VH-VL binders against dITP/XTP pyrophosphatase. Designs and how they scored, part 10

Target 1, 211 residues: dITP/XTP pyrophosphatase, of Hydrogenobaculum sp. (b4u8r9)
Amino acid sequence: MKLMICTSNKKKFEEISSILESLKKDENLDLEFVKPPKEIEVEEYANTFLSNAYLKAKAYYNAFGIPALADDSGLVVEAFSDNLERPGVYSARFYKDSFGSHVLKEEDFKLSKDELNNLKVLRLLEKEENRKAKFVSVVAIVLSNNYGIFGEGELKGHIAKEPFGNFGFGYDPIFIPEGYNTTLANIENKDKISHRRQALEAVFFMLKKML
Below, E stands for the ipSAE of ESMFold2; O stands for the ipSAE of OpenDDE; V2 stands for 0.75 times the mean of E and O plus 0.25 times the DockQ between their complexes.

## First folded at step 5 (VH-VL)

Design y07 (framework fv_burosumab)
Fold by ESMFold2-Fast, scan of step 5:
Structure y07 (fold): chain C 211 residues (1-211), chain A 123 residues (1-123), chain B 106 residues (1-106)
Amino acid sequence: as target 1 above (211 residues)
Amino acid sequence: QVQLVQSGAEVKKPGASVKVSCKASGYTFTSYYMHWVRQAPGQGLEWMGWINPRGGYTYNAQKFQGRVTMTRDTSTSTVYMELSSLRSEDTAVYYCARGDSYYGSGTYHFDYWGQGTMVTVSS
Amino acid sequence: AIQLTQSPSSLSASVGDRVTITCRASQGISSALVWYQQKPGKAPKLLIYDASSLESGVPSRFSGSGSGTDFTLTISSLQPEDFATYYCQQFKRYPTFGPGTKVDIK
């Protein structure tokens, strides 16, 4: 069976494929990981990671007739969240999200998108006591029109008072994982992808029982 | 006028510890990271790590993990680098250097340097 | 870790000469490269940051260029005070320095 890994991001494709190949090792499964025949535009209008992951996987399955895996991931800050998780599905573009827009000034936009996202989170939490946050990864696999599976992983922690560290990307400079005294950007290749591995392990376990 | 002034030369025996200080002046101490870089006699530059003076958070380069401790005292605008279990290979000039700290940019270009502290480990 | 190589390791030049020093990275670092000058017995001095941006107060005869893996520091007309060792440094990952290029008087 072929399973498409549906991401246009080359690094993300390599990361997901590496994890899945390691999980498959010595399992004697008829399972091959492939790229989609071509990239397609997918409308990601949902308000949850699961819904966006499912929409991507379903679109690829509908286009190519091959089982499809997609993921959606981001940062969730407890103090910004109610019925909707925030930054949540807007993690990559939080700097231009209407939530909390009042804390950014025109002069800040000289910064990169990631720096703007981090600055916005820090300013919104400036006088906030609750700094709890987590990274979330949700993976969806669409196997047929009426059959799919999903898995979730998370890395709990809190938001630092200021950014530090130079490894990684996104919110890594301001996120301190539970059990650590420094940010993800200050940790070289240690536990950074644990939430994604958890999600992939969950779906792989379910997939293995079906094959 | 920005200045970084380091403590004087040290001579230590193998197995001892050394603590080098770096006193900053002429800028807001907590607004910039402080890095430590060493240079063995006649050799090139080697980065050791950083400390963020505001929160006291540190990162130590892999080669020095377990042996190096960086601290600061905000009341005196001073950063400290302590290296333990000294070996003859630790003989070097140790520099503090000011780095960029603007909102997670991770920029490590060092615009001001201390004068250096010679640490000699005699066998 | 990202390794940096400099060429040449040393060179001899005369006042007024154009001097070119190359720095190569073992992997792509975009424009995340810095150049320093170090004179004997002194701390390094920042010359160029972000591959091509001249630090305030540094003479305009110094320039930097390059991106990705190949970078160049150029001194358009060498002056007596320019005899020094020059180091490149990357900041795409934790900082690493090149081995240095020593510029000696001919």
Scores: ipSAE 0.000, ipTM 0.456, lowest interface PAE 13.5, mean pLDDT 85

Design y09 (framework fv_burosumab)
Fold by ESMFold2-Fast, scan of step 5:
Structure y09 (fold): chain C 211 residues (1-211), chain A 123 residues (1-123), chain B 106 residues (1-106)
Amino acid sequence: as target 1 above (211 residues)
Amino acid sequence: QVQLVQSGAEVKKPGASVKVSCKASGYTFTSYYMHWVRQAPGQGLEWMGLINPSGGYTNNAQKFQGRVTMTRDTSTSTVYMELSSLRSEDTAVYYCARGSSYYGRGTYHFDYWGQGTMVTVSS
Amino acid sequence: AIQLTQSPSSLSASVGDRVTITCRASQGISSALVWYQQKPGKAPKLLIYDASSLESGVPSRFSGSGSGTDFTLTISSLQPEDFATYYCQQFKSYPTFGPGTKVDIK
């Protein structure tokens, strides 16, 4: 069976593929992980990680007729959250989000999108005592028109005072997991403790039962 | 005063293991990362890895993955670095060094160093 | 791995001289650079962090500058106790060190 890993984010693709190959290595499963034939635009209009992951997986399944895995993931900072978790589903584009837009200067936009996202979080927390945060990952697999599975993972921690490290991507340089005194970007084997691995393990366990 | 005191010089044969200690005093042991850095004769400094003395978490340079083990004992404020399968190329002075802050950029600003432990690997 | 080179590998200078040591990175490291002084038989001593910030207790004759790939350590008026080997270190990735610059008496 071929399973498409449906993400336009190259670093996410590498992380997801690495975790899945690791999970598969000790199993005798007829399962092959592939890239979609081409990237497609998917409208992500939902307010939850699960709904967005499902929308992406279903769109790819409908386009190519191959079982499709997609994820939606993000950072949730307690101090920014009210009736909506923030950055939440807007994690990848938090720098554009109206929430907290006042902390970014015109000149900052010379930075990469990830650097802008990290800078915005740090500036918003500059005078905050509550730095609690968590990563959330939801993975959805669409296997047929009427059948899909999903898994969820969470990693609790807090936001560092300044960015550090070069492993991983996104908010990894500013996120310190519970029990550690360094950022995810400074942890070589973060996939073993990451929210994404938890979600992938959950769906892999369900998928393994069916194969 | 902050002080890092290392164990004495070692002479080992190829294939052996060596365990170097570094005892910290003068600060809160669990509030700062400890790093290991070595210096071969005539060569520059080489980072080996770090340990968080609070949780015991380690992060080692890829070159040493599988050969280096870092541990700590909070009751004695001591960190240990054990290097196995020794080769002649492992002959070096081994230093423990403290990161100047427990997270962020200061984690890799080495503000205090041990006196060094000479490890000689020869047949 | 990010490689660092230092220039010159060695130099001879007199007390009172202005000494300049250069460190170059194989790729951009922003300001993620530290300078150390090492005397024979001793551990390194932190001088400058974040490319240009002077460590507490280090004499003001020491200064650092640069960003990206090119960095400089300057000793404005060399003193007898400054004869040593100087190392740069990056921390944009896993730490790597330059090969060192030996400052000898003329």
Scores: ipSAE 0.000, ipTM 0.449, lowest interface PAE 13.8, mean pLDDT 86

Design y11 (framework fv_burosumab)
Fold by ESMFold2-Fast, scan of step 5:
Structure y11 (fold): chain C 211 residues (1-211), chain A 123 residues (1-123), chain B 106 residues (1-106)
Amino acid sequence: as target 1 above (211 residues)
Amino acid sequence: QVQLVQSGAEVKKPGASVKVSCKASGYTFTSYYMHWVRQAPGQGLEWMGIINPRGDFTSNAQKFQGRVTMTRDTSTSTVYMELSSLRSEDTAVYYCARGSSYYGKGTYHFDYWGQGTMVTVSS
Amino acid sequence: AIQLTQSPSSLSASVGDRVTITCRASQGISSALVWYQQKPGKAPKLLIYDASSLESGVPSRFSGSGSGTDFTLTISSLQPEDFATYYCQQFKSYPTFGPGTKVDIK
């Protein structure tokens, strides 16, 4: 079977494909990973990673009739979270989210989007004792009109008081994984994607049983 | 103007520890990362680790995990690198080096270096 | 770990010569490469950062180029003070250095 990896981001496609190919190695499975024939615009209007991943996978399945894999991922900071996880589904654009908007000033917008996101998290945590946070990755596969599977991965840690390192992007400079004394921006590549690998392993295990 | 001044040469026995200091002057100490790099006689350069003088976190190369400890003292603008369980192959000149900017790529552009500290490990 | 190799390992040149040193990475590092000059008994000196940006105070006869896996350092007209060992360094992951290229007087 063909499985579409539904992301417009070339690096993300390569990363997901690489993980799935490594999981497939030495398994006798009729499974091929492909790009969608065309990128489609999907409105991600849900408040959870799972719902957004599902909506994207379902849209691609409906458009092309090929099993579709999509993901949604981001940072969750415990001190910002209540009924909704935050930054959560707004991780990439947290700097313009209404939650915590009072901590950013006009002069700050000289910074890049990632730097603004990091700055906002740090300022919101200035007086917080609880700095617990996690990266979350959720993967959804739509296999047919009435059947899908999903997996989730987490990387637990806490938010540093200041940014450190330059090997990553997003929240990597301010996230310290559990068991480490430095940020993701200063750690080997495999540790940076452990949450995504966990999610992909979970769905691969389920998918393997159907092939 | 910018100066990094390191402690003097050391001679140690195998199994001992050595603590090298690097005193910074001519800039705001807490606004730049500090790195440690060593060079064995006649050999190339080897990165050991990085410390944020403003914060309380460090990162070390895998080869030195469990043996290297980096600390700082903001009152004296000094960083320290302590290497334990010394072996003969730890004989090297040890350098401190400043990253050229606090954020981004400049963190790993070493624009100023200390003069080096020779550590000799000999029985 | 990202490994760097340099070519040649050593070379002999005369004042006024054009010298080219290459650095090759074991995997793509974009432009995350720095060049240093080291004279005997001295600490290294930053020459070029981000593959092609000349450090302030470094003579314009030094230039860097390349991206991905292949990089070059060029000295357009070698001067007496340029006889030294040159090192490349990547910062795409934990910093690693090339083995060095020694530029000796002919």
Scores: ipSAE 0.005, ipTM 0.483, lowest interface PAE 12.9, mean pLDDT 86

Design y17 (framework fv_burosumab)
Fold by ESMFold2-Fast, scan of step 5:
Structure y17 (fold): chain C 211 residues (1-211), chain A 122 residues (1-122), chain B 106 residues (1-106)
Amino acid sequence: as target 1 above (211 residues)
Amino acid sequence: QVQLVQSGAEVKKPGASVKVSCKASGYTFTSYYMHWVRQAPGQGLEWMGIINPRGGYTSNAQKFQGRVTMTRDTSTSTVYMELSSLRSEDTAVYYCARGESLYGNTYHFDYWGQGTMVTVSS
Amino acid sequence: AIQLTQSPSSLSASVGDRVTITCRASQGISSALVWYQQKPGKAPKLLIYDASSLESGVPSRFSGSGSGTDFTLTISSLQPEDFATYYCQQFKSYPTFGPGTKVDIK
């Protein structure tokens, strides 16, 4: 069986492929991970990670007729969340999201996208006592028109008062995992506690029982 | 097949306003930013502004603040750029160009309209 | 605003030549640099994004390199259809373009 890994992000494709190949290495499975024949535009208009992952996987399955895996992931900060999780599905582009736009100034835009995202989170939490947050990853696999599976992983923690550390990317410099006294950017091997690995392990377990 | 089709050439007098349209097809209109870029005859490219077709939110270059208005109509997949208080130095070809996906992290103009020549003269 | 400069402003080259064009930013932009080709009377065409990534459908003789403030576009073996003006553009902040480099036959 071929399984398409449906992401336009090269780094994300490499990470997902690496984890899946690692999970597969000692299994006797007829399973091959491939890139889609071409990348397609998929509208991710949903307000949840699961819905966006499903929409993406379904669109690729509909376009090519090959089983499709897609993921959606991000940071959820409890203090910013009501009926919608925030940054949530807008994690990668939180700096340009209308929620909390008042805390960023024109001069801030000399910073990278990740730095702007981190700065916005920190400024919005400046006077907030509830700093609880979590990373979430949801993976969906569409196997046919009427059949699919999904898995979820999460890493609970809280937001630091200032950025710290030299490893990682994204929100890693401001996120302190539960049980730790330092940020993800200061933990050398975060793969051992990765929310994405958890989600991929969940769907892989289900997938191998079906093959 | 992604296409951006712009309205035809315009001739305007100084002080007038011009409204250029850009009709998108072949992709989900609300999933990509649209930019406006102009080019005076024999000169280089100049960025004017960006519109989010989903929410209608805009940001413009400082040089055009107060004179440029960008809007969109989702029912026709069309973006508009209106430039007011026209001066002779506004004579240029005006392009719409598709920017980054709302869901992406990289930015570049992958598809461009054919351009609209706006001539400002009396 | 981030200012971009290009060198040279123009050059003359023959088919088969290796051509290099430089773009310099007034401040660090990481890899947030794009290259376009424009022929007279036509809209610009995307060649390279993220400083070094080749756009689908663009011939492999085009390549980009650099990071920070200094960037280079290279055409390894110039073809007749490559005579055009080349522009760099940054997206670290609101987009700005370089002044262009004209690549002419002569």
Scores: ipSAE 0.000, ipTM 0.419, lowest interface PAE 17.6, mean pLDDT 85

Design y20 (framework fv_burosumab; at its last look DockQ between E and O 0.05; V2 from the best seeds 0.00; counts 0 for: pae O 11.5 > 2, placed apart)
Fold by OpenDDE, look of step 8:
Parts: sequence; structure tokens; C-alpha cells
Structure y20 (fold): chain C 211 residues (1-211), chain A 123 residues (1-123), chain B 106 residues (1-106)
Amino acid sequence: as target 1 above (211 residues)
Amino acid sequence: QVQLVQSGAEVKKPGASVKVSCKASGYTFTSYYMHWVRQAPGQGLEWMGMINPKGGYTSNAQKFQGRVTMTRDTSTSTVYMELSSLRSEDTAVYYCARGSSYYGSGTYHFDYWGQGTMVTVSS
Amino acid sequence: AIQLTQSPSSLSASVGDRVTITCRASQGISSALVWYQQKPGKAPKLLIYDASSLESGVPSRFSGSGSGTDFTLTISSLQPEDFATYYCQQFYRYPTFGPGTKVDIK
């Protein structure tokens, strides 16, 4: 069976693919992981990781008729409450949201989107003592019309005082996982502990029962 | 007491590169951001960029993107700023400035400055 | 980027005068503003941080006020050593400076 890995994020694609190949090998499953024939625009307007993952997977399934896997993940910072902006389901584009009386823009200082997101989080936490945070990932697989499976994963930790490390992507440079004294961006083989691996393992467990 | 001591004046030709150093003392070097600010003769102050305490992260103003490189050496408590492809308009006094940690991560204002390094770019 | 303007660009005053300098931001920056003093041939010196907090060692005749978009630096009684150029700087985002206000002796 073919399974499309549906993400426009190159780094995420590589990570997901690597994990899935590992899982496939361990379970000796007959799966072929493929890229979608083309990228399609999917509006992620939902307010939950699961809903967004499903919407994305469903859109690709509808477009190409091949089982589709999609991931939605984000950073959840404990100190960010209802009255404070937070990444959450908007983690990828967090920098586009309001920050005080203005919005961080990529064109301002030629920073990457990831860097801008990280900086915004750090700015919001500038006067906060509580730096607890967690990564959340939900993976959805749409196998047929009105039929899908999903898995979720979580990695607890806290936000560093400053970015550190050159590996990974997203919020990795500012996230220190539990049990570590450095950021995810400075940890080799982070896939072993990642929220995304947990989510993929969970959904893969369900998938293999169907094959 | 906190001191930032910069390297001496430089004279460069257009197209060349210049590397200015800033040696810090009197405080925990690895606890503060270092910023670079320049000032053309008779003009105002212009922020160029910053480097984090551990030297693994830099942020540069868009104007200097691709031309400026900031590094720091913990063993010598020295920060470096290299500006390449120099132009006449790069003639200025270049300052290193310590980012204040007053707000935890409030590193975008400057409580201590180097004495400045004059860089002259002329044919 | 956030733009700062200052008014006036220059002024002449006498010793003992009350001097007021204004800094305006292109958008709201809360209280994320600082003031510097710079004398010829010298690096800037931090005077006020967080819009109204006096830096250690700075004379009490200096004060800062304002929030949002409009800020003011006040020298209650100008002293001979206060003739200099003053700059505002915002740190709500990446730093930008005002154009400066030169205070000359009348």
C-alpha cells in the first residue's frame, strides 16, 4: 500500500519519513511512502491539532485518491493563558500574529520564520518565571472516505532563555526537553524522544492492524 | 567594573573586509548579548546586529544581511564583527554594546559601550 | 521596522533651563524605550530605561515619561555637562534609534 506523506515543510517531511522507514523496517510491513504528486493548499482553520491534521490528510486524499498522512504539531507554553498569545495550532505562523501593538515580519530583519517564532516566544516570556512547555503532535491517516486513524505524542520540557543549537527546526532551538540541559536543536537523534515519533508510533500501531 | 575595549581604527578600500574586535571584562561574559551599532560621521546611531551569550545565534539587520558576521570567543571574552564588501558609506564609528539583561531576555537596550572603532573606507 | 522621530532636532538652552525632548514611535511600543546621551567623540551613555527608570549613577535632574507612542525626556535644570546629543531607542522589537536631539549652549 502506498501512503502519501503530506507536508510542505521539508524538515518535517524528512523527519516523518525517517521515522516511518524505521517503523516499517521494524514491523516488516509492505508500505511505500510517497510524496504527493503536487502540493495543494489546505486551509488549517481548525483550533485543534487533530482537526487540522485531519483536514490536511483528507484534502490530499480527496485530491489524489491515495491514503494520506498528515501531521499537525505545535508548542504549548504553560505561561501563555487566555489573555496571552500562544503558538498552539498556529505555531508555524506564530510570528504573523499580533505582538503587542505590532506584528513581527520576516522582511524586517531577514530572519527565518522559525527564528521569528522563537524570538516572539522569548519576548513574551521575558518577564515570566514559568517556562514550562510541551511539544504536541497529532498524526492523522485518511485511508478511505470517511475513515481515518490518528495518533498523538507529547514531549514535556521548558523554554530556554536564548536560542541554542543548529540542528532541527521550528522551536527546537528554544526548547529543552525533560531530562536534558540543552535544547532539541543541540540534541542529535532527537527523533528518539520526539513528540512526532510518539504520534507516528501510535498511528502506525493502528495501521499495521489494518494491513 | 564592566569594560568593553575595541580594536583600533581601520582604513580599508572599497570591496575589502574589516574585522573589529571587542574585548569584554568585569562581568560574566557568557551571560549577555553583545550588539553592534555604528555611527557615520555627523549621523545618528544604526543597529547592525547581535550575538547571543553562547555565540550560537545571531540576528542581523536586513541592511547588512550577507555582509556582516558576528562571532565570539569565550576563552578570550572577545566578540568580533566582520563586515565585507565595504563601501564608502560604511565609513563610520563601530560600537560594541552590551545588551542589558534587566528584563530577563531584555537584551535590546545597551548599558555599556565600547569606545568605538573608526572604520574609513576610501579609494 | 519601528521608526522613531524626535523633536526638536536641535535646541539652544542656558544653564538652569528646563529642557524637554520628545520621541515618537510609528506604532505602540508600550514602555520599551530608552534614552541615551552622547557627547562628541564618545560612545552613547544610557540615561533612562523602560521609559521612566533612571539608570544607576545618572543625576536625578534627568527623567523620562510616556507610553505607547509618545515619550519625553526632561532635564529639570540644565547643567554645563548636559550639553550633548540625546537619542531615544526602542526595544519593543529589534532596536531602532531616533535621529537625535542636539542640545547646545545658548
Scores: ipSAE 0.000, ipTM 0.536, lowest interface PAE 11.5, mean pLDDT 88
Fold by ESMFold2-Fast, scan of step 5:
Structure y20 (fold): chain C 211 residues (1-211), chain A 123 residues (1-123), chain B 106 residues (1-106)
Amino acid sequence: as target 1 above (211 residues)
Amino acid sequence: QVQLVQSGAEVKKPGASVKVSCKASGYTFTSYYMHWVRQAPGQGLEWMGMINPKGGYTSNAQKFQGRVTMTRDTSTSTVYMELSSLRSEDTAVYYCARGSSYYGSGTYHFDYWGQGTMVTVSS
Amino acid sequence: AIQLTQSPSSLSASVGDRVTITCRASQGISSALVWYQQKPGKAPKLLIYDASSLESGVPSRFSGSGSGTDFTLTISSLQPEDFATYYCQQFYRYPTFGPGTKVDIK
C-alpha cells in the first residue's frame, strides 16, 4: 500500500518520514511512503487539530485516490487559554493573531515568522508565574471514502525564560520538555520524545492491525 | 575588542581529570553561547558541547556524555570545561569558541576562538 | 551523526589561481554549512556562514555556494596569505566538521 505524506512544510515532511521509516524498520509490512503528485490548496478552517488534520487528509485522498496522512499540530500555553487553547490551531501564524498582538513592535517584523512567534510567547509570559505548556499533534489517515484512523500525541513541559538551541523548528527553542533541563531545540534526535512521534506511533499501531 | 583567553597547557596521566578555562572580554558575556571544540595533533576539529552563560544550560556531544562538565562564572566572564577519565586519545588542543548570535543559525557560527589549550595525556 | 567529506584532501596552487574546494554531506542539511580557515598553530577563522554569507572583514575573493548535500568554497585569486587548511562544518544537527583540505604552494 502506498501512503501519501501530505505536508507542504519541508521540515515536517522530513520529521514525519523519518519517524515512519524508523517504525517500519523492523516490521515486514507492504507499506510505502510517498509524496503527493502535487500540492493542493486546502482550507483549514476548523478550530480543532483533529478536524484540520482530517480536512487535509480527505482533500488529498479525494484528489489522488491514494491513502493520505496529514498532521495538524501546535503549542498550547496554559496561561493563554480560556475558552480556546492558544496558540493552538493558530500556532504557525501566532505572530499575526489578534490575541496578544500588543506585545510586538514594528521593528520586530524583521525577524522570521518562527522567531516572531517565539518572541510573542516570551513577551506574553514575561510577568506570568504559570509557564506550563504542551505540544499537541493529531495525525489523520484517510484510507477510503468511509474509513479513517486518528492518533494523538502530547509532550508536556514549560516555556523557557529565553530561547536556547538551534535544532528543529517552530517553538522548539523555547519549550523545555518535562524531565529535561534544556529546550527541545537543544536536544539532538528529539524525534524519540516528540508529540509527533506519539501520534504517528498510535496510527502506525492501528495500521499494523489492518495490514 | 572581543577576546577569549584560555588557561595554559596541561600534562595529565590516564584516568586523571583536566579543567580548562576560557575568559571572555570585549562583549556582553551572557548574550552569546560558548562552545568547546578540540583538535588532536594532525587531525580535524571535533565539537564537544556548548553552554548558555546566562542560564547555565549545557548540551554535550554523545561521545563525551558522562565525562564532560561545562560551567561558567558570570562575575569573571569565564567558562570552564572539565574532562574526566582521561585517555591517550584525549590528547588534543582544546578551543573555546563563541556562537555569533543568541538564537537562529548564528548560534553555531563560531566567530571568535580562544588561542587553544594543549592537553597531553601520557604515561 | 552527519558525516562531511571534502575534496580534494590537499592541493597545490600558485598565487593568482582560482581554487575550488568541495564539501559533501551524508544527508540533506539545507544551507546549514560554515567554512573556516586554519593556519598552522592558530585557531580556525570564520570565513563563510549559512553556505554563502561572507563574514565581515573577510576578503571578497572568498565565496561559498551550494545547498542540500553539495557545497563549494571558491578563492577567486589565491594570495600568499591564503595557504592554509580549510574546513567545512554543518549545524543542521550537533556540529560536525569535514576532514579539511590543505592548500599548499606549488
Scores: ipSAE 0.007, ipTM 0.548, lowest interface PAE 9.5, mean pLDDT 87
Fold by ESMFold2, look of step 8:
Formats: sequence, C-alpha cells, structure tokens
Structure y20 (fold): chain C 211 residues (1-211), chain A 123 residues (1-123), chain B 106 residues (1-106)
Amino acid sequence: as target 1 above (211 residues)
Amino acid sequence: QVQLVQSGAEVKKPGASVKVSCKASGYTFTSYYMHWVRQAPGQGLEWMGMINPKGGYTSNAQKFQGRVTMTRDTSTSTVYMELSSLRSEDTAVYYCARGSSYYGSGTYHFDYWGQGTMVTVSS
Amino acid sequence: AIQLTQSPSSLSASVGDRVTITCRASQGISSALVWYQQKPGKAPKLLIYDASSLESGVPSRFSGSGSGTDFTLTISSLQPEDFATYYCQQFYRYPTFGPGTKVDIK
C-alpha cells in the first residue's frame, strides 16, 4: 500500500516520514510512504484539528486516489480556550487573530511572525494565574472514499514568563514541557516530536491491524 | 464599501415561520462570519447565532433550540435566517452583522450591520 | 454564559461633560470586550474593540479601558451627536451583550 504524506512543509514531511519509518522498522508490512504527485492547496476552514486534518487528507485522496495522511497541530492555552481551543487551529497566525489583538502595538510588527505569536501569548497571560498549555497533534488517514482513521497526541506543559533558548521554532521559546524547568527552545530536538509521535503511533497501530 | 441589505418587514401569526435575507456586498463574502442579532422593541441586543459562509456551518444560541436555521447562497452573497414556531415574544428587529474573518479564532465583534428587519408576531 | 452588567442604566449630561459608563463581567474575560453605540431606529455602530482599540472613523473623544471583569467607556467631552444607548459585548465566549446605558443630552 502506498500512503501519501500530505504536507508542503519539507521539515514536517521529514519528521513524519522518519517517525513512520522508525515505527515500521522490523515490521514486515506492505506499506510505502510517498510524496503526493502534486501539491494541492487545501483551505483549513474547520475549527478543530481533526476536522482540518481530515479535510486535507480527503482532498488529496479525492485528487489522486491514493490513501492519504495529513495532520493538523498547534498550541492550546487553557486560559484562552473555551469550547474552542485557542490559539488551536489558528496557532501559526495567532498574531493577526482578532482575539486579544490589542496587546500587539504598531512597533511590534517589526518582529517575525513567530516572535509576534509568542509576544501575544505572553502579554495576554501577564495577569493570568493559569498558564497551563499543551501542544496537540492530530493525524488523519483517509484509506478509501468513506473510511479513515485518526490518532491524537499531546505534550502538556505551561507557558513561561519570558522567552528562552535557541533551539526549535514556533512557540518553543515560551513552552515549558511537563517534567522540565526550561523551555523547549533550550532542549535539543529529542523531546520536540513527542505529541506528533503519539498521534502517529496511534494511527500506525490501527494500520498494522488492517494489513 | 461594505453593505448589508436585509429583506423588508414582516407580520406573522403565532406558529408560523419567517425567513429574513441579508445580501452582502463590498467585500469577500466567504471570508467573514455572518451573525444574527435581534432586539425586541425598547429592549437590548440578543445574539442568535452565526454561519460560516465558506462551508455553511452554523453555531446557534441555545435559547433558539432547533427553531433557527441559517443558510447561505454564495452565488448571490446572501445569508438567510429562518425562525420557526413563532411566538409573540419573537417580535423584534432582526439584524445581520458581519463578524470577524473565519480565518481567526472566532472573535465576535461586529463592524458592519444590516439595516434591520422588523418581524411582528401577532394574532 | 458570561453575563454583563452596565452602570448606570441611564444618565443625563450636558454638552462638554465627561461621561463614563461601566461594564462588569460575571467572570474574567481578559480584554475581550466591545462597545457599541446605537441611536433610535438605527443599527448598532462599533466604537471600541479589544477593550481599548478605537474603530476607524470613531472620534478620539471616545476611549475604552479595563481588563478582567471591569471595563469603562469614556466620552471626554460629550457632543450633541452622542445621544444614544451604549452596549458592551464580550467575545471571550459566545457573544453576550450588556443591558445598555442610555445617554440623554440635557
């Protein structure tokens, strides 16, 4: 079986592929991980990670007729979240999200998008006692026209009072994982993939039972 | 030049349904949530629900438990709100209002409003 | 649901007066508060979003402040066209509105 890894981000493709090949090691499975024949643009207009991951995987399956894997991931800060996780599916573009937009000032926009996202989270939490947060990854696989599977993973922690560290990307400089006293950006890459690995392990377990 | 133009006033009997339209112009219709808010005579504002015009998904206030249906027609840039099983307490001006971009986390400040549609429910 | 209260329910003031209106939330809403102005027979008009951000085209005599549960709308020098009812609205969760504050010009 060929399984498309449906992401346009080369780093994400390599991370997902590496994890899946690691999980496949020493398993005699008829399973090959491939790039899609062509990148397609999929609008992720849903408000949950699962729905967005499914929308993307389904679009690729419909386009190419090959089983398709897609993911959606982001940061969830408990103090910002209600029945809708925040920043949630909007994590990459939180700096321009209307929620809490007043904490960013005109001069801040000299900063990079990641720096703006981090600054916004920090300023919104200045007076909040609850700094609990998690990284979430949801992986969806569309196997046929009406059938698919999904897996979830999370990395729990809290938001630091200030950015720290030089490794990683995104929210890593402000996220302190459970069990640590420093940010992900001050921890080399080993622990960075744990929420994505959890999600991939879950779907891989289910795939094995089908093969 | 953003405009929201609503259908005209209606008079209904209790138990009937009403369908109010809201035609949008001057912006990309499918990029913004559309909300419905009502105001009974001499009273305050009450949020009824919203529709994501891209996918047609809706979120309705619990108070209207299965009585409100929101739809849209992307070819005419029009949203519709249908309220069924009308009661005299449903007498109000009904507004459509443009919300935040649906690419955001669902904030609900309303920068443009329709002119309002008076719906009167009387026997 | 998050309930909003407003104080006062109504007031009368003269042109040039400084007017303050308070909105209080039943739980913390960070800065997720909006102010609207509504004149009789007209739709509401957005004044302030995110508690303190002035909407484009709104006169600078309007300002908003507050965070958490307590918020204030201030009109620094009341003008004849400011006769209206003012509503707060939270957007921390599904929207709810305050009951309104009617401002009458003496």
Scores: ipSAE 0.006, ipTM 0.541, lowest interface PAE 9.7, mean pLDDT 85
ESMFold2 (binder alone), look of step 8: mean pLDDT 91; pTM 0.933

Design y21 (framework fv_faricimab_arm2)
Fold by ESMFold2-Fast, scan of step 5:
Structure y21 (fold): chain C 211 residues (1-211), chain A 123 residues (1-123), chain B 108 residues (1-108)
Amino acid sequence: as target 1 above (211 residues)
Amino acid sequence: QVQLVQSGAEVKKPGASVKVSCKASGYTFTSYYMHWVRQAPGQGLEWMGWINPKSGYTNYAQKFQGRVTMTRDTSISTAYMELSRLRSDDTAVYYCARGSSYYGSGTYHFDYWGQGTMVTVSS
Amino acid sequence: SYVLTQPPSVSVAPGQTARITCGGNNIGSKSVHWYQQKPGQAPVLVVYDDSDRPSGIPERFSGSNSGNTATLTISRVEAGDEADYYCQVWDSRYDHYVFGGGTKLTVL
């Protein structure tokens, strides 16, 4: 069976592929991970990680007729959250989200998207005592019309005072996992403890049952 | 319960400035962006910009950069839009509208609108 | 700058279905919102995020969005549906909102 890994983010594709190949190793399953024939734009208009992951996987399945895996993941900072988790589903584009926009100035937009996202989180927490945060990942696989499976992973921690480290991507430079004294970007093999690995393990074991 | 009530119609001469107010009630004023949209007679809707009422941070459409100023007064839950150096083609109905914080991909649809303020620029 | 294209007018008989289109390059990747405006009144949100309805908007109003076209569909059209309809999207390149030119729905 072919399974498309549906993400346009190269670093995310590498992380997901690495984890899945690791899980497949020594299992002798008829399962091949492929890139979609063509990347398509899918609007993530839903207010939950699950709905966004499902919408993306479903769009790719509808376009190509091949089982599709997609994820939606993000950072949730307790101090920013009420009945909506924030940055939450807006994690990749938090720099342009209206929540907390007052802390970014025009001159900051010379920075990359990830750097702007990190800067915004740090400035919003500048005088905040509660720095608790978590990463959340939800993975959805669409196997046929309206039939799919999903898995979820979570990594608790807190936000550092300054960015540190060069491994990984996204909010990794400012996130310190529970039980650690350094950021995810300073942990070389973060895949072993990540929220993404938990979500991927969940869906992999369900796929294994079906194959 | 949610209401946006705007100031009354104004007639201005070319070169003058106009300041329109929008008083919010029925919700937490600082929790939602306030947008300004105008509509010239017989024409469509045109977005002018938004203000974050909590911080005062603003974002203006490029067309209005340098002429528009958006402010707010949190003590009376009121947003303001001031347009300077008025021209006859600034004649329009000006609306305030609330951006929803509960939906979408970091974009805000406008769930409540003020009644509009007619600004006439006569030469 | 991103451009949204709407037909200037659409005519339907009472009880029939009206379809108002909103064209935009790859608009299916964006969230489309729809507003109804009656003469002398402020716009009213009728559909948001492509297909969702605010409370109080009748189920006759629905939306879809795929490829290069978003569509507002009004089933069992009533005389009271006669209005101008505007589509709207967020343009992330310029950090601003874009409205379509509007469509006048006439119920004949």
Scores: ipSAE 0.000, ipTM 0.422, lowest interface PAE 17.6, mean pLDDT 84

